# VH-VL binders against CheF taxis protein family member MJ1615, part 38

Target 1, 255 residues: CheF taxis protein family member MJ1615, of Methanocaldococcus jannaschii (q59010)
Amino acid sequence: MIDKSSEIARFSGKGILITPKTLEKPLLKWEKLEIILYKDKIVFEFVDKTIEVGVEDIEDVGAELPKKVIDIAKSTLEDITYHSSIIIKSKEFGNVMVGFAPETSIYGKAPIDNFLRKLFYILLNKKEVKILYNAGENSENTKWENGFLTFIKKRIKDGLVTKIEYRLVVEILDNEDSKIYDIFSNIKDVEIEEKDVDGEIEPVLKILQVKDGKDIISYLYTKDKKVRLFILRYMVILLDYKYIGILRYLQETVE
Short names: E, the ipSAE of ESMFold2; O, the ipSAE of OpenDDE; V2, 0.75 times the mean of E and O plus 0.25 times the DockQ between their complexes.

## First folded at step 13 (VH-VL; framework fv_acimtamig)

Design q8 (from p8 with heavy chain Y100W, light chain E49Y; at its last look DockQ between E and O 0.49; V2 from the best seeds 0.00; counts 0 for: pae E 2.1 > 2)
Fold by ESMFold2, look of step 13:
Structure q8 (fold): chain C 255 residues (1-255), chain A 123 residues (1-123), chain B 106 residues (1-106)
Amino acid sequence: as target 1 above (255 residues)
Amino acid sequence: QVQLVQSGAEVKKPGESLKVSCKASGYTFTGYYMHWVRQAPGQGLEWMGIINPSGGKTYYAQKFQGRVTMTRDTSTSTVYMELSSLRSEDTAVYYCARGWREDTYGLYYFDYWGQGTLVTVSS
Amino acid sequence: SYVLTQPSSVSVAPGQTATISCGGHNIGTKSVHWYQQRPGQSPVLVIYYDSERPSGIPERFSGSNSGNTATLTISGTQAMDEADYYCQVWESYTYVFGGGTKLTVL
């Protein structure tokens, strides 16, 4: 059994600590980094420095690295063909970016994605949401359902073995007739709209899916805008939804 | 049908090099990783390294760094492993084994194996 | 250097359940894969991702992984299951095998 202090995931590779001050330093370089994820905290172990924050202080995942940081890797012959980032809230500098890349690019983005899959589980699992599923453009007479984000195992047959994915879905809070809405598959478009949510006008995700040639339009509300950001990042990074709707503005620098 | 067919057994002397081939068929050659794993007589399995047939990039176990070279020929769907400066301790069956490249979940295990190539290093 | 520890051998009677352990620090956070190697043959994948079974592997093969131990379980063990079994993980960009377990069916 894993206890609360047990390591959940680890990323080993190369990293760079990015602040306005470090970006101006002549000795800024990519160096050995370990990222250790726990249920309630994340730890960044650089060569001579350790940074620890609670998971509530994670502000973004997968934001584009500054070009100067990419150029530093090229000039020092560090292979960062596949890379990502985590932005954390620091008491010293406000938001601080940690760039990271695997030790070798031979495995592609897999080492990054496998770590980020566990991170997104911590950031998104059991977060409360409200949803209008398949409500169409004229959803004014439809009532919001209360639910939460959860991950389910999907099995996708591919020859003699099955691809196994853990896919984000919305589960409805109804003990008798539990419903699962697979709102994050077959997405054609994603936008943010303002909508009346139980008497208040709030920003919500509008998600267009296409299933069996038919359009399905759903609306997803999250009270915490960071959760909304993490949903968008999840869709871009792990579900490879790029170049649709608002997601085209959230591209990774490598892909 | 996925098939990995390796070159035949060899007898080598210390200080020589070995080169084993692994011809793949029944799948898109450049879509999957290829690994080399060896097994000394009566011993367990030991991973030597990986090649991406798309582009030819490699990564080797530290134990073999500097002695092993892996290459591929996409026109014949063949991967090669060369081990130099042979010692008697390099006597083993050498296997090629396939790993998925297009699926991040598949890079961590070996789904198909070649028949093995016995290489004996003796004076 | 990450180490996987397996017992050298396990013996079971036909029809009984065999269990083969694979010990490793924090192995429960890793994906464990299992291979069967019959005498004179190449290894064959029998379990991947802790508990998944490739097509063609009998349902009597199962796996689990938690804490510091992964386990391969063979229920209703048959004479044809007599083989060496290896666990394997990916760790620090490399592939690590356990030392192997010889399963004997008497």
Scores: ipSAE 0.600, ipTM 0.825, lowest interface PAE 2.0, mean pLDDT 88
Fold by OpenDDE, look of step 13:
Structure q8 (fold): chain C 255 residues (1-255), chain A 123 residues (1-123), chain B 106 residues (1-106)
Amino acid sequence: as target 1 above (255 residues)
Amino acid sequence: QVQLVQSGAEVKKPGESLKVSCKASGYTFTGYYMHWVRQAPGQGLEWMGIINPSGGKTYYAQKFQGRVTMTRDTSTSTVYMELSSLRSEDTAVYYCARGWREDTYGLYYFDYWGQGTLVTVSS
Amino acid sequence: SYVLTQPSSVSVAPGQTATISCGGHNIGTKSVHWYQQRPGQSPVLVIYYDSERPSGIPERFSGSNSGNTATLTISGTQAMDEADYYCQVWESYTYVFGGGTKLTVL
């Protein structure tokens, strides 16, 4: 059990605070940034300011930076080839976007991904979901199951090397054994569809996978729209499914 | 079998430059980062810098900024480390070390080391 | 700068368990790696990512990391285990080593 007060992760690098007001003024500057993640809060330590918000106040992860921000980086010769963002609701500043980039690009996205992996863990782990697994083959007999999002270790082949990856899955707890649905591997397409969930029409994620040469369709429902968003962001950022289905829309740059 | 073979020991004078080579074999050379770490006599390990697989990017510890240059020759599977403006304090065994990570998102550790190159700086 | 603190020396009798600590602020949130360096030899990776063993490293080597302390444990210590041991982390785009611990097998 992670102590709520204990640091979970830290990102060190450069950052930029983006608000509607600052975006209109040429006051934007990339500066030193430390992002500290706790179980219950996230802290952004800039050179001259600190922003602290609860995890519940995180509104988005991995949204594209505004073009203006990118242009600023170019003009100042800042190497932000690899970057990401976190949108937060701050009491002091309102809705703000924090862009962040590694101090150096030598490691690629690894510093970002490492941090975001832990962030997504905090955001998604043990979140309650409903799943309709493999509805394409047995749609008439498939029922919604209650489960939880969880992360498991999975061995992945990367060329000639086997690597370990933490993968998001859906865990179904039954009286005897835990059942795990790996619905985030081998994804061919992702869409949002309205389906009947316990008598109500709700938007759900439709996930098309290819397994053993066969198409498998599963549906994932969550009551929390933010959780749904974070799942999508997870798929784009850490699973690199950014060009399929609805995920491609998440890649649009804010002009 | 992964092997990192470094150049032989050197004696230098203050103000001179050293250049140590590290020849890699037994793995895909262009797939791994390389690091340089030094160890002064009777002292601990000190990280100097990193060079990416292509050799196009480097990052050096602040202490060595402006004095160290790391290069990579893919044709010979060799990495070089040059340290200029040598001082007596630069007397150390210099190691090349391969950088690796076990997971997709992890940061690098040093899984293989060269045999080390002793460089003595004395007047 | 981030600092890793190790005891300068640890002594253990053959067959006993040796424990080497590595202290660092919130080190439990970091991945800690351990290296063995026998006299006159190059460092060898013995533990990575807190508790993982590379191929060829005996099972008597184990690691843990929590809070402010990472620990390398050598069970059934043998004469050949006499060496300097270094912990290592990544911090602020720098690789940081502990000061090293000399393990003596009595």
Scores: ipSAE 0.667, ipTM 0.859, lowest interface PAE 0.8, mean pLDDT 91
ESMFold2 (binder alone), look of step 13: mean pLDDT 92; pTM 0.940

## First folded at step 14 (VH-VL; framework fv_acimtamig)

Design r1 (from q4 with light chain S51T S55E; at its last look DockQ between E and O 0.69; V2 from the best seeds 0.67)
Fold by ESMFold2, look of step 14:
Structure r1 (fold): chain C 255 residues (1-255), chain A 123 residues (1-123), chain B 106 residues (1-106)
Amino acid sequence: as target 1 above (255 residues)
Amino acid sequence: QVQLVQSGAEVKKPGESLKVSCKASGYTFTGYYMHWVRQAPGQGLEWMGIINPSGGKTYYAQKFQGRVTMTRDTSTSTVYMELSSLRSEDTAVYYCARGLREDTYGLYYFDYWGQGTLVTVSS
Amino acid sequence: SYVLTQPSSVSVAPGQTATISCGGHNIGTKSVHWYQQRPGQSPVLVIYEDTERPEGIPERFSGSNSGNTATLTISGTQAMDEADYYCQVWESYTYVFGGGTKLTVL
């Protein structure tokens, strides 16, 4: 019962299925791939095989492709400059990586990023968080605020048009009043740090921003470590933060 | 002050080639895509292809693959479109159109257009 | 390949509201752009990103997009709005136009 009317996004291009076992095969090659995103699932349509998993079984986005897979692409594809990956948990194979690339590089990253923007919306929107916004280095006397991740519209004038950009933010609901913390802009540094979160020591994101000439240090807690990973991937892939703090170890593209 | 100025009208015979120029001004030429779109008399708009003036990479609509060539000259901020093996159904107004180069979903449109170049193909 | 369907023509009286449809499978998941082409002139962008107006386009132009239909709406239609209107999307690495709708103001 596949409901095509609920399709949210689609990527068309070339793809490759990667496991430790497939890396050893002489028949490993890139082939036509359609990736279809729904609210609750993601479907990978290869030429003769379809793989479907729930979105909860997505383990990573944008992990670096193995060198052998890139080398195969150089001999069989026109251009592999722009590519990405999705790691899924399969009942049959365990973790499986799907590499994918657009049919042409003329549009740059846009075909990939347009699809991944929809995917990150599914993975991050309305996820519950706790935040210490602008708490500084000595934040122990500051209360954690309960909130959730959401996307807001940003308008940027460019000539006669206004570009619409969607930005990840933290929203706090306090007795029907809401606050928006734009924690993901102007980032100078990102670290993972152990911190007391309501009585338990937990890994949190420490985010250093520079806004209006001032340093702002905030801490973001996510219960699910995959949500934390997806936030970091979002920052690298869609916000183009490449070489600050721990993000330097999460690059997916070799240029 | 963005301006796209195209070369003048042409009359061609079947089997010949056409070449239309599009000179850009008022913006950073290599920062935007350039497209070619044609319109047969009394008909709609038909996309032919795209060139990135930064580096000259192209992508063509399948209908024109093998007949169309797009090039650019960054020193004169000019894009060229050549269509070979002309047929009477290639009679059209040919437009250049500017596209923003963007990473954001949904920004795939044409914000400025040239004045058009009428090419008539008749025996 | 992906097809956008528009009515061939729409006629309205001056001051009335014109609606021009653009049909496509799952078009509501795509960004739809609209162009006005007056007789003998080049196309002009009038709506982008489904609903946004470029600077200089009158507020009487509006757009919507949901399900399988995008719509361009012109309220208080004026004689100067008489033109051909095209919807457009990006799909599968290409740019797709609808067949165009001739708006007649009479």
Scores: ipSAE 0.619, ipTM 0.829, lowest interface PAE 1.9, mean pLDDT 88
Fold by OpenDDE, look of step 14:
Structure r1 (fold): chain C 255 residues (1-255), chain A 123 residues (1-123), chain B 106 residues (1-106)
Amino acid sequence: as target 1 above (255 residues)
Amino acid sequence: QVQLVQSGAEVKKPGESLKVSCKASGYTFTGYYMHWVRQAPGQGLEWMGIINPSGGKTYYAQKFQGRVTMTRDTSTSTVYMELSSLRSEDTAVYYCARGLREDTYGLYYFDYWGQGTLVTVSS
Amino acid sequence: SYVLTQPSSVSVAPGQTATISCGGHNIGTKSVHWYQQRPGQSPVLVIYEDTERPEGIPERFSGSNSGNTATLTISGTQAMDEADYYCQVWESYTYVFGGGTKLTVL
């Protein structure tokens, strides 16, 4: 008996299945959707169909919805201001985009963000990366450090309660001590630059931060293009860096 | 300190409307959602609805849709709940309760409560 | 509609441990919150997000949540702990309360 993985997160709202074929259908509509996230898979439960794919089959998160889909939503949903999408490779349907939106706009983007935080956790946590932290302009002689993307808990006291937020960081393991680089806060600019990574020229993320009034440049490399994409999506969606550097043209840059 | 002070007890007749106020203090009023929860005598807690920090959006429990109206006055840091077409079953203590902060996620609970307002509906 | 089920009443002697259950379908995947309501008073948050205690809540209050049951535990129960306790979750854009449990300290 294969132990079913425990549910990690769930999004409840409205959704739409988008394929080249479905876009041509006159009956295309937003319908009730449950998105269920597990450690190893994601399930989309529509009214009349269920799509299940592995986490590895997630190709993109937060891609823009087609205009037609948005127009349809305007006629059927209370508010289409807050929405997102997941692109998946489905055995049954091929490459598909699932658009989804909250049942109500009362919470704004929170329902989506809450779900996507968990999704990004699954997609990014413990992914291997290389980093040049605070490399400055003369980084030619700086050695790459091996690390992992990790989410750390940040506790924020608010009155009687302590709020827990998860923040993405890079963790470097150095002997018995772990070093953490927070390269996803106070971001001023994000670019892609080609750099020498262990003797190979590779595209890397160049992240400009402002810390204590000083500019800090760090470079982040990952072998997995999807991981890089997800990092960028994370910056846009959850850190609200929509208009910074290459993030402004994320779709154009990554494609 | 955070305080939610509600209006006083009311007696109503069937068919009338009630309007309860909740004045907030001790925190940034415009930063938090507000809820209304009622409790009939000897019964449990029942969520009625939510109003966002700006007051521009509301969402009500299905049971109260069409009868309940929640409003917010930023100038006075006061939230209002109006319930129309009152029935005897609407006899309850009505509570305002502070919800999550607008810029916070995942906090779907009530950390502060008003003292409650008893509304009695009787013929 | 999502339903939370609590026992109607629980009785404990002073100093004993009180356990109040809250049942719900896959409740372990949800965040459960607990409220204490003493007679004639407003509810007070005593546990949030399954296990977290607000400031001012005694350490004897603890929470757990797994599977289909969340549990509020009060160790070393005192007379002042006599109250109604409600579990609460968020589901389908609504806030759902359990039916409440009356804790009596004998």
Scores: ipSAE 0.703, ipTM 0.867, lowest interface PAE 0.8, mean pLDDT 92
ESMFold2 (binder alone), look of step 14: mean pLDDT 93; pTM 0.951

Design r2 (from q1 with light chain S51T S55E; at its last look DockQ between E and O 0.77; V2 from the best seeds 0.00; counts 0 for: pae O 2.6 > 2)
Fold by ESMFold2, look of step 14:
Structure r2 (fold): chain C 255 residues (1-255), chain A 123 residues (1-123), chain B 106 residues (1-106)
Amino acid sequence: as target 1 above (255 residues)
Amino acid sequence: QVQLVQSGAEVKKPGESLKVSCKASGYTFTGYYMHWVRQAPGQGLEWMGIINPSGGKTYYAQKFQGRVTMTRDTSTSTVYMELSSLRSEDTAVYYCARGYRLDTYGLYYFDYWGQGTLVTVSS
Amino acid sequence: SYVLTQPSSVSVAPGQTATISCGGHNIGTKSVHWYQQRPGQSPVLVIYEDTERPEGIPERFSGSNSGNTATLTISGTQAMDEADYYCQVWESYTYVFGGGTKLTVL
């Protein structure tokens, strides 16, 4: 049963359900779609069907749409200038992609980004990580710190009003105090590297920042590889990092 | 600093068209959305539509689709709203209102309003 | 169509706290903005994003939003606060206003 009192975000617009089966149908089309986000689940309401999965069954956000789906929009004069996607593991349909776009492009990316900010909050907030902050290239004698992902509020003044930007950071909690590492700003390069993490060789994110003309190299470990993917997608989609390091392989749209 | 100055009051007959201007100053005109909102005497606020002054793209409330046209002139930093086939029910104060800055995420409010233009439609 | 419901009027004595409600289905998941319109004047933004004050709006104006109700609160109400107040959201690509609340300070 859908609990409307726990709804945290909604995207209204148009969407398309993409599976190998639907790609073969002669009348595949973009149709009305509502996406409803809850703390523990996400619901896709198409015209004639509803798909509900737990948030743990979200596999990707912002993957590139198949060319056929783009061509269908062009041939039917549907405006999908701004679009995104969510890949889910569905018991009914297997692994599927949901493409979605706002009803009109007049508002730019805002309708998508406003929804995805809340989705990334669900996917990333309070996820446990380990970090080597500002460890440089020689990290042999540097100790991993245990922390978690969180979002901090940043205020950006615009005339009489202030835009509020929620930025992903890493927090280390030492008893009653906390230490914040802002490793997702001023990024020059992002790569994946293998490192020893508490006795096991694991893939980690290597993040190069430039602050005050100085290079800062940090390493971020996530136990769950999906969390690592969501961090990368967050950087591309909401922080607009394009074509640096491994992010060049994660672009939302390729023309 | 930011100012939205509208054209003066008008009296119209049913079946005519109105055209209200809104001249912006004190900010980058093409950097913010512009809206039109009207208010019938003694009534509430009613959104009519939005224009992106950078490219002139528009989106109208369904009630006004087919009767309203919004345009802009970037050389004079002016937005226009034209409403055709007027009826007495179109008697209202018409406001221009500035929307959010064009960027990657939006806040959907109106931060500055024009002084309003009273349009009276009477036989 | 999405509907925002406000009381038609609220009366308070000077110095008291005024509370103006704005009801809507799941409004707690939406960003609510509030406008003050004094008699014969244009609307003025007094609260945006549920709780934030534009520069120049007194601290006695505050907002909240949860569940199905958003609320504008004016503490220490003054005669100059006598005005119509409108809540507003964006829903389904349109801008939706509440019907307005006339605040009377007696």
Scores: ipSAE 0.610, ipTM 0.834, lowest interface PAE 2.0, mean pLDDT 89
Fold by OpenDDE, look of step 14:
Structure r2 (fold): chain C 255 residues (1-255), chain A 123 residues (1-123), chain B 106 residues (1-106)
Amino acid sequence: as target 1 above (255 residues)
Amino acid sequence: QVQLVQSGAEVKKPGESLKVSCKASGYTFTGYYMHWVRQAPGQGLEWMGIINPSGGKTYYAQKFQGRVTMTRDTSTSTVYMELSSLRSEDTAVYYCARGYRLDTYGLYYFDYWGQGTLVTVSS
Amino acid sequence: SYVLTQPSSVSVAPGQTATISCGGHNIGTKSVHWYQQRPGQSPVLVIYEDTERPEGIPERFSGSNSGNTATLTISGTQAMDEADYYCQVWESYTYVFGGGTKLTVL
């Protein structure tokens, strides 16, 4: 018996399968959907069909839904304010978009965010990156550092309880002291800039932060364009930086 | 400190309605969800429903849909739960319980509870 | 519907460790919360998010969650720990409680 992958997360709600073909169907509707996330795959369980793809076949997260799909949702769902999407490369259906929304709007976007947080964990955790941290002070002497993306627990006291928040950071690999750069907090601006990375001109993320009243500029490079996209999506969806810099034009930026 | 103070015990007859109040203090009232949970004598806890911070949205357990109404008054920091068409099986201690903050992720638990309101439904 | 299963009762001698289980399908993928309810009192949150203790809860209370079972552990059990304990999760837009476990301190 083949060991089944352990379930990591599940989203329960309504969903819609979007392909060029399905968009032309008059009976297209939002229907019951279970999204099950595993370490290596993601499964979309609709009422009458199941789509399973590898994590590597996830092409985008949080892309805008077609207007037609939103209009259909208005007749089916309680509230379409909170929704998201996952674009996947399916062997059976090709490139498809799965739109999904909570069963009810009472919890706001929390059900979606809860699932997406774990999805981004799977997509981004331990991904290799290079970083120029705080390049504004000594830009000429700053060297690229090798690291990886990692999620750390941030604890915030709130009354009797301590809230646990997972935050994306960059951990430096070559540092005996396990140096961590928090470059995804207090973000003022995000841009893409071409920089020399180990002798090659590459597009990198330029992140402007405000720390202790000072501007800090850091550059983040990843060789995987899809990882870069997911980082940007993460900033928009989970950190709510949707109106900052290139993030407002994410669809245009990543093409 | 956070306090949830509920209205006093009630005795009702079958077919009547109950309305329990929960007055909150010691925190930003409009920042948190509120829940109602009941407990029949000698039984476990049963979730009834949730009302969002603004009071504009509610979601009820399927079992109580059509019979339960939750409201909240921001001016008095009070949440109300009304249950209609009472049955003997509705005899229980009813609790209000504070939920997570609207701006907080992943907090699907109850950190503060009212003292409970006993409602007895008998002929 | 999602169901949480708890033993109806657990007994321990003072100073011993009490363990209360909460079973649920793939409960390890969920956040489990625990409540203590002493006789005639309201429930009190004692563990949230599987392992976290609210302020004021003694360190002898701990929690774990993996696979299909979440566990509340009370080390060095005291008389005051005698109560009903409930596990709770969120599933399908519903808050689900276990049936409760009566902990008796002998």
Scores: ipSAE 0.082, ipTM 0.692, lowest interface PAE 2.6, mean pLDDT 89
ESMFold2 (binder alone), look of step 14: mean pLDDT 94; pTM 0.956

